# Designs tried in a protein design chat: VH-VL binders against q9h9l3. Part 7

Target 1, 176 residues: q9h9l3
Amino acid sequence: PRKMVAIDCEMVGTGPKGHVSSLARCSIVNYNGDVLYDEYILPPCHIVDYRTRWSGIRKQHMVNATPFKIARGQILKILTGKIVVGHAIHNDFKALQYFHPKSLTRDTSHIPPLNRKADCPENATMSLKHLTKKLLNRDIQVGKSGHSSVEDAQATMELYKLVEVEWEEHLARNPP
Short names: E, the ipSAE of ESMFold2; O, the ipSAE of OpenDDE; V2, 0.75 times the mean of E and O plus 0.25 times the DockQ between their complexes.

## First folded at step 13 (VH-VL; framework fv_unasnemab)

Design a2 (at its last look DockQ between E and O 0.05; V2 from the best seeds 0.00; counts 0 for: pae E 3.3 > 2, grease 19.9 > 18.9, placed apart)
Fold by OpenDDE, look of step 13:
Structure a2 (fold): chain C 176 residues (1-176), chain A 127 residues (1-127), chain B 107 residues (1-107)
Amino acid sequence: as target 1 above (176 residues)
Amino acid sequence: EVQLVESGGGLVQPGRSLRLSCTASGFTFGDYAMDWVRQAPGKGLEWVAEIDSKAYGGYTEYAESVKGRFTISRDDSKSIVYLQMNSLRTEDTALYYCTRGYSDVEGWTLYEYMDVWGKGTTVTVSS
Amino acid sequence: DIQMTQSPSSVSASVGDRVTITCRASQSIRSYLNWYQQKPGKAPKLLIYKASSKQSGVPSRFSGSGSGTDFTLTISSLQPEDFASYFCQQYYWYPLTFGGGTKVEME
């Protein structure tokens, strides 16, 4: 079995009117929830919108932030060859300008058994916050300071672990 | 009553050092960022330095004109913010204000402003 | 650095007049702009924050507008106590920068 990590990213707005989502923070945890990576990242383009209420990103976080190209290299080294777990993970990969192999990707926003366990429609897209509350009886993304990517990554990993055996068996029978 | 009181200003020669103090009262000092803003005689306002609260990492930032020469620090136990000014220049002559930096998040954006100001302390650098 | 260009540098007006002060940023700062009022011999006072929000106790005749690069402070009907200097300030990016100021004088 391959090593497993969970990833969560925070994005700021760049480009025209800030509509482009650019990576500003990335957190990666291992199977046990230990932090492997947690860095603020400086986008290559001018930040137009910090999206602070959502992202938790402030201008002072960008003063010594790791340049995107450098951070991307560091992150890719961690992800290579691993099963990567995330929630709505396509957004994270898009921000990273990196696409992990589908066969090694686990998106907790698209796992029917997970939704079923949470008494949610199997084909619905549920939020990380909702699933975490229902299945882990824990509140995340509280307060006014924005999200914590470390907290979100840890929650994502714990959620996946609840359905890991069943889902991995399913994937083995139904390769993507 | 919320109040800021600056002290430590005076007349000094170029190249000398001076330390300004700002004593806060009437609020939980440690929860707020603090800034120094100066105003040369008959001129506009110039931001000098900022120190954030310890809860937010206690970061410091400086204007380019004072980087390497000025150091901002705080003692939360005494509710005091300091500005150590070294290698003073004639262009550093100004009234120095201590300000409380308020920060909060509302909606999707951050609010930051200086809502409390001291009366200032005068620094004169002259040969 | 983000340059804040304030205009006019001075304006002569009479009580009851509408006064408009403009602040232009060298780049977009969204709504991360504050306005301060400074009376002679006094410390600055926060007037408007986040471009358009009035600080507690600020009279209704004061209003702020704008986003991106262009901002405006308006005094709808100038009162005797409003003769002062006004400064815009951006907090979007370090270093924090102020406009050059506008002195509102009695005509």
Scores: ipSAE 0.334, ipTM 0.780, lowest interface PAE 2.2, mean pLDDT 94
Fold by ESMFold2, look of step 13:
Structure a2 (fold): chain C 176 residues (1-176), chain A 127 residues (1-127), chain B 107 residues (1-107)
Amino acid sequence: as target 1 above (176 residues)
Amino acid sequence: EVQLVESGGGLVQPGRSLRLSCTASGFTFGDYAMDWVRQAPGKGLEWVAEIDSKAYGGYTEYAESVKGRFTISRDDSKSIVYLQMNSLRTEDTALYYCTRGYSDVEGWTLYEYMDVWGKGTTVTVSS
Amino acid sequence: DIQMTQSPSSVSASVGDRVTITCRASQSIRSYLNWYQQKPGKAPKLLIYKASSKQSGVPSRFSGSGSGTDFTLTISSLQPEDFASYFCQQYYWYPLTFGGGTKVEME
């Protein structure tokens, strides 16, 4: 059987007026929540807006950060051949300049059984913060110090486990 | 045995186009990044373009001197890498090598290099 | 872009000589540097990867060292087949860049 990992990324603003989102942190955890990868990543272009309120990224984090080219190679080595779980995971793959096979991708923002457990409309797009509070009784992403990609990746894996049996059976019957 | 064979070079006038091909054999082509590297007569090596393996999205990168004029592409079913060269200039005159990109991670150290080179195909841009 | 500056641009040497070639990056590339050898009329071939690791089949007389911005390729005892051009190449950032080359010639 295939191994499963969860990923979460934080982005900073690059390009004109800081409007381009560039990868600045990536965290990957295994099924048990153990951290497999957690690195600050230096984008290939100048950082215009650290977006610290949401990203948690500050200038000091970039001092010895791994260059994007190198980090991407490391991250893709971990992801290849695995089921990858994330929340709104398309944004993470876009920031990595990578597309993981749909059959091996699980997005907790679009799993109807998970929404049902949270007493939310089955096809609504729910935030990670809301689902985590409702289903795990945890407050994540609190305050103005930004998100933790380790915390978010761990929460994402815990949420997926709540529906894993049902959803994996659904996908087996309905291959993407 | 692993081989790369370039073709499509020739003499052209400035502003015209050429398409280079690189035929690969002896390895699982789809697993590798592929590059073009050129060498002007009597000069050093200049990296031109790279296309990643399809497994990693097939993304491309270009040297600034060719960006917007050259396009690298690959056909994994035929094991061929192409370099479409438009709006050619005299400074594009060079021997163009096709290269295979080795990439691996060991102990989270990334190793990347061009481990196989073709013999090259000559492009001469002269008015 | 990371500029790679090699020195010397050429060196005249005799068989048995120790030859040292340097490569300087315009900014730190940690140890993400390769060395290639190119004999006259031939395609380049990889000699040293990741600053100091020898490719399979490379003679023990070749060694690479350095990190950050300053790197060295050393040939401890030059052999007739070593008369060639040598290029460093960084892979830390795109675009990939080569040094200008060092031609090792027979005196």
Scores: ipSAE 0.433, ipTM 0.815, lowest interface PAE 3.3, mean pLDDT 92
ESMFold2 (binder alone), look of step 13: mean pLDDT 90; pTM 0.927

## First folded at step 14 (VH-VL; framework fv_unasnemab)

Design b1 (at its last look DockQ between E and O 0.84; V2 from the best seeds 0.00; counts 0 for: pae E 3.0 > 2, grease 20.8 > 18.9)
Fold by OpenDDE, look of step 14:
Structure b1 (fold): chain C 176 residues (1-176), chain A 127 residues (1-127), chain B 107 residues (1-107)
Amino acid sequence: as target 1 above (176 residues)
Amino acid sequence: EVQLVESGGGLVQPGRSLRLSCTASGFTFGDYAMDWVRQAPGKGLEWVAEIDSKAYGGYTEYAESVKGRFTISRDDSKSIVYLQMNSLRTEDTALYYCTRGYSDIEGWTYHEYMDVWGKGTTVTVSS
Amino acid sequence: DIQMTQSPSSVSASVGDRVTITCRASQSIRSYLNWYQQKPGKAPKLLIYAASSKQSGVPSRFSGSGSGTDFTLTISSLQPEDFASYFCQQYYWYPLTFGGGTKVEME
């Protein structure tokens, strides 16, 4: 079995009116929830909107932030060859300008058995916060300080572990 | 033996197009980023473009001086990297090197460098 | 863009001399700097990566140091085969940029 990691990214607004989502923090944890990577990242473009209430990113975090070029290189080295677990992970990959192989990707926002377990419609897109509360009885993304990408990555991994066996069997029978 | 061989250079008039090719051998081509670096006669080195490994998404970057005019691409099945050069200018005159980009992490320190270079192909843009 | 300024542009030296080449970045690039050697009519060759790490096969007389904005390539005892041009290169940010080069020539 391949090694498994979970990823969560925080983005800030760049470009016209801050509508472009640019990577500003990335956290990666292993199967046990240990932090493998957690860095603030400096976008290549000027930050227009820090989106602090959601991202938790502040201007002070960008002072010694890792440039996107370097961070992307580091992150891709970590992800290569791994099963990557995330929630709405297409947003993270988009921000990284990277596309992980579909066969090695696990998106907890699109796992019907996970929704079923949480008494949610199987084909609905549920938030990480909601699933974490329902299935792990844990509150994440609490307060006004913004999200913790480490906490979110850990929660995502734990959620996946609840359905790992049956989902991996499903994928084996129905490869993407 | 690890080797890069450039081709496609020549004399062209301003505004014309030229496509450079670089054929790789002796290593797993698809695993590496590839770069083009040029050197005008008697001048220093100038980075032109980069294309990452397909395993990393095939990300591309360009120098500002060539953005919108040059396109870097690769054919891993043939172990070739290309540089399509359109709207050529006299200042594009240079020896064009193809290079292999290596990257790795030592501890937590990311590093990348160009460890293999071709002999280059000469592009001359003149009226 | 990050500008890399090398000094001197040229240096005359004799075999056995200590040669020091400096590269200054317009902003901090941490340790994300490489050094290349280029002999006349030849392609560049990697000497040092990550500011101070030697590429395999590079003689011990070559050393790199520095971080942030100031970097140094040192040849402790110049040998006949060391007469060449040397370039620093940053990979901290796009675009990748090279220094203007330093030509080490025979006195």
Scores: ipSAE 0.699, ipTM 0.878, lowest interface PAE 0.8, mean pLDDT 95
Fold by ESMFold2, look of step 14:
Structure b1 (fold): chain C 176 residues (1-176), chain A 127 residues (1-127), chain B 107 residues (1-107)
Amino acid sequence: as target 1 above (176 residues)
Amino acid sequence: EVQLVESGGGLVQPGRSLRLSCTASGFTFGDYAMDWVRQAPGKGLEWVAEIDSKAYGGYTEYAESVKGRFTISRDDSKSIVYLQMNSLRTEDTALYYCTRGYSDIEGWTYHEYMDVWGKGTTVTVSS
Amino acid sequence: DIQMTQSPSSVSASVGDRVTITCRASQSIRSYLNWYQQKPGKAPKLLIYAASSKQSGVPSRFSGSGSGTDFTLTISSLQPEDFASYFCQQYYWYPLTFGGGTKVEME
């Protein structure tokens, strides 16, 4: 079967008034949660707002960060040909300037069976923090020092595993 | 056999437009980034533009000297990359190469290079 | 933009000579550098990628070294087919930039 990875990204504010979201960290884990990639990434344009309270990114992380061009090349090579799991993953792909095949994309924010397991409305968009607490009995994203993209990617993979058999069968019958 | 064949070069007056074409064969065109590189007579190489594979988003990048005047595009169904050159200047006179971009990871090292080159098409801009 | 400065611009050499070409980047590019060979009237051909890795089919007499800002291409024993121009090229940031070239000529 096709290999599966989970991805999570953290973004900073660039462009006018810091309104553009630019990639500043990316973590990728395999099916077992082992880290395949975890790098701080230097955006190609000036950082206006580090968004540290949510992103966990600070100025010192950028000093030796991998340039976006190089990081994007590395990340896309890791993702190629794989099922990629994420949470609200469209934002991650937008920050990567990339379009992963829809048939190979799994978004834990929009999987009805996963919401059912959490006793949530099937069509609601649920936060990663909420689903993780409800279904894995874990607290992630604690405090105000920002999110850990490794922790979030690992949680996302574990959430998908809860519905993997059912959802993969559903997608086989109902190709996206 | 992987090949790139450029066409559309010629003699043109400053301020006019010209469109170069590069026809690719022998590989899965849609999987590769494509670039234009130019070489003025007796001079070195200058990168002009790049278009990424559609699998990687199809994004474009340009040298500062051509930004706003040149547009790179691709037609994956025909395996052709284009360079639309507007507002041509005498300093755009060069042999224009079409190139295929290769990339991979070896260990933790990302490598990227132009692994296939066409023979080029000559653009001469003079009044 | 990252400026790439090659030295020398030209070198006269004989078959069997050791030839060293240098390339200096205006800022660190780590190891994200390629070397191309261009024979007269022909398109460039990749020799070395990622500063030191030889492309398939490239003879063992070619070697690349360096990181950061200073890079070298060495031809340990020049052969008749090695008389050509050589260009370094960085891919660390856009725009991609080439060095000015080094022409290796027969004495």
Scores: ipSAE 0.509, ipTM 0.837, lowest interface PAE 3.0, mean pLDDT 92
ESMFold2 (binder alone), look of step 14: mean pLDDT 92; pTM 0.936

Design b2 (at its last look DockQ between E and O 0.88; V2 from the best seeds 0.00; counts 0 for: pae E 2.9 > 2)
Fold by OpenDDE, look of step 14:
Structure b2 (fold): chain C 176 residues (1-176), chain A 127 residues (1-127), chain B 107 residues (1-107)
Amino acid sequence: as target 1 above (176 residues)
Amino acid sequence: EVQLVESGGGLVQPGRSLRLSCTASGFTFGDYAMDWVRQAPGKGLEWVAEIDSKAYGGHTEYAESVKGRFTISRDDSKSIVYLQMNSLRTEDTALYYCTRGYSDIEGWTYYEYMDVWGKGTTVTVSS
Amino acid sequence: DIQMTQSPSSVSASVGDRVTITCRASQSIRSYLNWYQQKPGKAPKLLIYKASSKQSGVPSRFSGSGSGTDFTLTISSLQPEDFASYFCQQYYWYPLTFGGGTKVEME
């Protein structure tokens, strides 16, 4: 089996005026879409803006949330040595204060063949929601309850699988 | 044999700077987080700073008492971790230990500990 | 910060005695606690990690228990080499914090 996982994180606003994006939930799924990790995470700083409409995070979710220190340790252990798939994944890594090796990173927001398949400009940055609808005929991030990081991670993995063979061949010829 | 050897300690006046070094041997240095822990004379242990493995991004953390004054860094090619101490204060007087941090998960329980310690290097800040 | 309170600060005991050291956290740290032993003039040595797991080479007379806020280190039968200071340490949250220590000395 392929050592590949997909990750999606939800962030809340901390710092001055809530402009700092802090990790508040992280979901990781395997190649088959099985959930390996899904935890609410307590930021080290006071939460100013839960960004609930977007993140789905509410104050009650933080009551038993895993401290960032512990969560980061857990997540890094899962990611180490694996190909990590995500959408606009640089945001997730930034929130984790961790950067996975580029050679082992797959960002579905920057895969031209994926955009081509969705009849989108190859060099455009398309949303996960749009790509999921076009290529998987599935609606995600629906409603007012905010995003589901598990659902988003699963969708990201499914999207990547559509272009995996082609993209991996491309990367082999053009290593980052 | 796994070993950590601290150096760089000494007597300095308040406001001065000092750089501690810890040389590691007997293990793959780059795979481990490293910490500095200090112990004032006749007192308990106080965590000072941590630097994670480069494989995990080399993240650093500091005790509030040293933030802005101390900087932890590492040179994996030399198997050395450093502690740059600026604006030293009398309360910084202590024996400074270098420690190896080990971490893993069992189930979903994350654990970490300091399993290797050096003999320490003494820092004395006095006017 | 998470404060770790150890008790007692010191205990006088004899060889063969049962010694119990307590560590209390100011908030729940689940099981993310370690115990260290420090002999005079020596660096600390890891004894127990994750509240109850023994480090390799640690004698069976040492045991750790507890979760949440209350933790205990027990020496079932004190040996001459066990006279030392003991420290608990939490790694649940930054900053990492140690207990104040417990000195086990000869009666």
Scores: ipSAE 0.505, ipTM 0.839, lowest interface PAE 1.3, mean pLDDT 94
Fold by ESMFold2, look of step 14:
Structure b2 (fold): chain C 176 residues (1-176), chain A 127 residues (1-127), chain B 107 residues (1-107)
Amino acid sequence: as target 1 above (176 residues)
Amino acid sequence: EVQLVESGGGLVQPGRSLRLSCTASGFTFGDYAMDWVRQAPGKGLEWVAEIDSKAYGGHTEYAESVKGRFTISRDDSKSIVYLQMNSLRTEDTALYYCTRGYSDIEGWTYYEYMDVWGKGTTVTVSS
Amino acid sequence: DIQMTQSPSSVSASVGDRVTITCRASQSIRSYLNWYQQKPGKAPKLLIYKASSKQSGVPSRFSGSGSGTDFTLTISSLQPEDFASYFCQQYYWYPLTFGGGTKVEME
């Protein structure tokens, strides 16, 4: 069977006033939540804003970080041919300068059955933190050290599993 | 049986434009990154531009010496890579190679190299 | 940009000689370095990738070593077909950059 992975990325601010989001950490987990990849990544341009309270990225993490070019190569080799699950995953792909086939992409921020299980509006974009609390009884993104991309990727995979059978059947009948 | 054939070179005056084409055969073109590398007569190799597979984003990169003047593009339906060269200068005079990029991971070490090269097409920029 | 400095720019050698070519990066590129061979009038051909890994079909007399900023290509016993130019190339950051080349020519 086709393998499934979940991805989550953390970004820092680059470009004018630090408004451009550039990849600075990426975590990939398999179906069981085991970590396949977790690296700090050095963007190709100057970091203006580490965004530490959300990203968890500090200056020290960049000292031995993998250059974006190399990290992108590694990540894309892992993603090739797999169903990739993420939350608001378009942001992760944008930061990777990458497009994954729509037929192999699953975005937990846009799955109506998942929102329904959380007693949320089906057409609303719900945060990962909110869905995880409601459906998995877990608090993620807790504390003052920023998000953990490993924790977030694992939560995203568990959320998808709650609707996997229904949503895969839906997509088979309604190819993207 | 993998083959890359460049065309479109010629003699042009400074300030003019030229478009190079590279026709690929013998492999699944859409799966590969493609590059242009040039070599001035009697000189070394200079990387010019790269375009990634469109399946993986179609990201482009350029050498600083050509950025803003050259544009790499691909037509996967025809298995062709293009290099549009605008505002040509005498220092752009070179043999232009089209290359296929191979990449993989061994352990956790990513690697890449240009595994197939064409014979090149000559661009001469002079009065 | 990462500058790649090759030395020597040329070397005169005889069949059977040991030839050593060095390549120095302006900053660490870890092991993200390739070596290419270019015979006169022909396109380059890959010899070594990842600084030290030999491409399939490359004779055992070719070897690569080094990491960080300093790299070496060695031809242990030069053969007639080895008279060519040799280029290192880094792929650690864009832009990709080649060394200036080393021409190995018959004495």
Scores: ipSAE 0.516, ipTM 0.827, lowest interface PAE 2.9, mean pLDDT 92
ESMFold2 (binder alone), look of step 14: mean pLDDT 91; pTM 0.933

## First folded at step 15 (VH-VL; framework fv_unasnemab)

Design c1 (at its last look DockQ between E and O 0.91; V2 from the best seeds 0.00; counts 0 for: pae E 3.5 > 2, grease 19 > 18.9)
Fold by OpenDDE, look of step 15:
Structure c1 (fold): chain C 176 residues (1-176), chain A 127 residues (1-127), chain B 107 residues (1-107)
Amino acid sequence: as target 1 above (176 residues)
Amino acid sequence: EVQLVESGGGLVQPGRSLRLSCTASGFTFGDYAMDWVRQAPGKGLEWVAEIDSKAYGGHTEYAESVKGRFTISRDDSKSIVYLQMNSLRTEDTALYYCTRGYSDIEGWTYYEYMDVWGKGTTVTVSS
Amino acid sequence: DIQMTQSPSSVSASVGDRVTITCRASQSIRSYLNWYQQKPGKAPKLLIYAASSKQSGVPSRFSGSGSGTDFTLTISSLQPEDFASYFCQQYYWYPLTFGGGTKVEME
């Protein structure tokens, strides 16, 4: 079996009116939830909106942040060849300006067996917070400090593990 | 043997176009980023453009001096990287090197470098 | 852009001499710096990467040091084959930028 990692990214607003989502933090955990990577990242453009309420990113976090160029290189080296698990992971890949093979991608926001297990409609897009509460009885993304990408990545991996066997069998029979 | 061979250089007038090619051999071409670096006569080195491996999405970056005029691309099936140069200027006159970009992590240190270079192809822009 | 200021632009030296070349970045680039050697009529050759790591096959007399903004390439005992131009290069940020170069000439 291939090695699995889970990823979660936090974005800030750049460009005109801060409408461009730029990577400002990335966390990667292994199958056991151990942190492989967790860095604040400096976008190539001026930050207009830190989106702190959601991202948890503050100006002070950017003082010694890893430049995006370097961070992207590091992250891609970690992800290469791995099965990458994430929630709404297309946003993370977009922010990374990276495209992971679809056959090696697992998006917990689009796994019907996971929704079924949570007593949710199979075709609905459920939030990571909701699924984590329902299936893991754990509260994430609580408070005013914003999200923790490490916690989110860990929760994502734990959720996937609940349906890993069933889903991997499904994918084997129905390759993307 | 790992090798890069540039071609396509020549003498052109300002405003004209040239397309440079670099043929790679001796290594798995698609796994590496490729760069173009130029050197004006008797001057230093200037980075021109970079293209990632296709596995990384083939992202491209350019020097400001060539943005909007130059395009870097690659054909992995042929092990070739290209540099399409439009609207050439006299200041574009240089020996153009094709280089292999390597990156990795040792311990906690990420690094990049250009470890393989071609012999270069000469571009002369003159009226 | 990150400007790389290399000094000296040229240096005259004799075989056996200690040669020191300096590269200064306009802002901190941590250790994301490479050194290249270029002999007349030849393409550049990688010597040092990540500020202080030697490329395979590079003689022990070459060494790189520094971090942040100030970097140094040292040739402990200059050999006849070391007369060449040397360039530093940062890869901390786009665009990639080189120093102006240092020509090591025979005295």
Scores: ipSAE 0.870, ipTM 0.938, lowest interface PAE 0.5, mean pLDDT 96
Fold by ESMFold2, look of step 15:
Structure c1 (fold): chain C 176 residues (1-176), chain A 127 residues (1-127), chain B 107 residues (1-107)
Amino acid sequence: as target 1 above (176 residues)
Amino acid sequence: EVQLVESGGGLVQPGRSLRLSCTASGFTFGDYAMDWVRQAPGKGLEWVAEIDSKAYGGHTEYAESVKGRFTISRDDSKSIVYLQMNSLRTEDTALYYCTRGYSDIEGWTYYEYMDVWGKGTTVTVSS
Amino acid sequence: DIQMTQSPSSVSASVGDRVTITCRASQSIRSYLNWYQQKPGKAPKLLIYAASSKQSGVPSRFSGSGSGTDFTLTISSLQPEDFASYFCQQYYWYPLTFGGGTKVEME
């Protein structure tokens, strides 16, 4: 079977008033949660708002950050041909200026069986933090120092595993 | 044999348009980024434009000197990359090369270079 | 834009000479630099990638070194077929940029 990876990204604000979300960190883990990639990334545009409280990104992280061009090349080579799991993953792909094939994409924010296991409305968009607490009994994104994209990618993979057999069978019978 | 063959060059007046074509053969065209590089008479090399493979979203990039005037595009069914050149200027006079972009990873280190070059097509912009 | 400054613009040398070509970037590009050779009337060909890695079939007399902003291509013992122009090229940021070139000519 195809190999699976989970991805999570942290964004900073660029463009007018810092309203454009630009990639500043990306983490990729394998099925077992081992880190395949974890880099701070320097956006091609001036950073207006580091969004540090949520992103965990500070100016010092950008001093030796990998340029977006190089990071994108590395990340896309890792993602090619794999099932990619993420949470609200369209935001991660938008920040990468990339869209992975829908048939190889899994978004834990929109899997009805996962919501059912959490006793949540099936069509609701649930936060990663909430699902992780409910279903894995773990607290992630704790404090005000920002998110860890490694921690979030690992949590996302573990959440998907809870519904993997059911959802993969569903997708095989109902191709996206 | 891997080949890139450029065509569409010629003599044109300033302000006119020209479209260059590059026909690829001997490899899976859709898997590769493609670039245009130019060389003015007696001068060095200048990168002009790049189009990524469709698998990577077909992202395009341009040199500042041509941005807004030139457009790179690809037709994977015909294995052709194009360069549409509008509002041509005398400083656009050059031999235009089509190149194939190679990329790979060693560990997580990313390598990228132009591994195949065509022979070029000459564009002369003169009144 | 990252400016690539090559030095010298030309060098006059004899077969057997050691030739050293320098390329300086306007900001750090780490090791994301390539070297190309262009013989008269021909398209460029890759010699060195990632600052120091030799492309398949490149003779052992060619070597690349450097990181950050300063890079060097060395030809340890010049051969008749090495009279050509040499260009460095960075791929760290868009736009991709080449050095101005170094012409290696027979004395």
Scores: ipSAE 0.453, ipTM 0.825, lowest interface PAE 3.5, mean pLDDT 91
ESMFold2 (binder alone), look of step 15: mean pLDDT 91; pTM 0.935

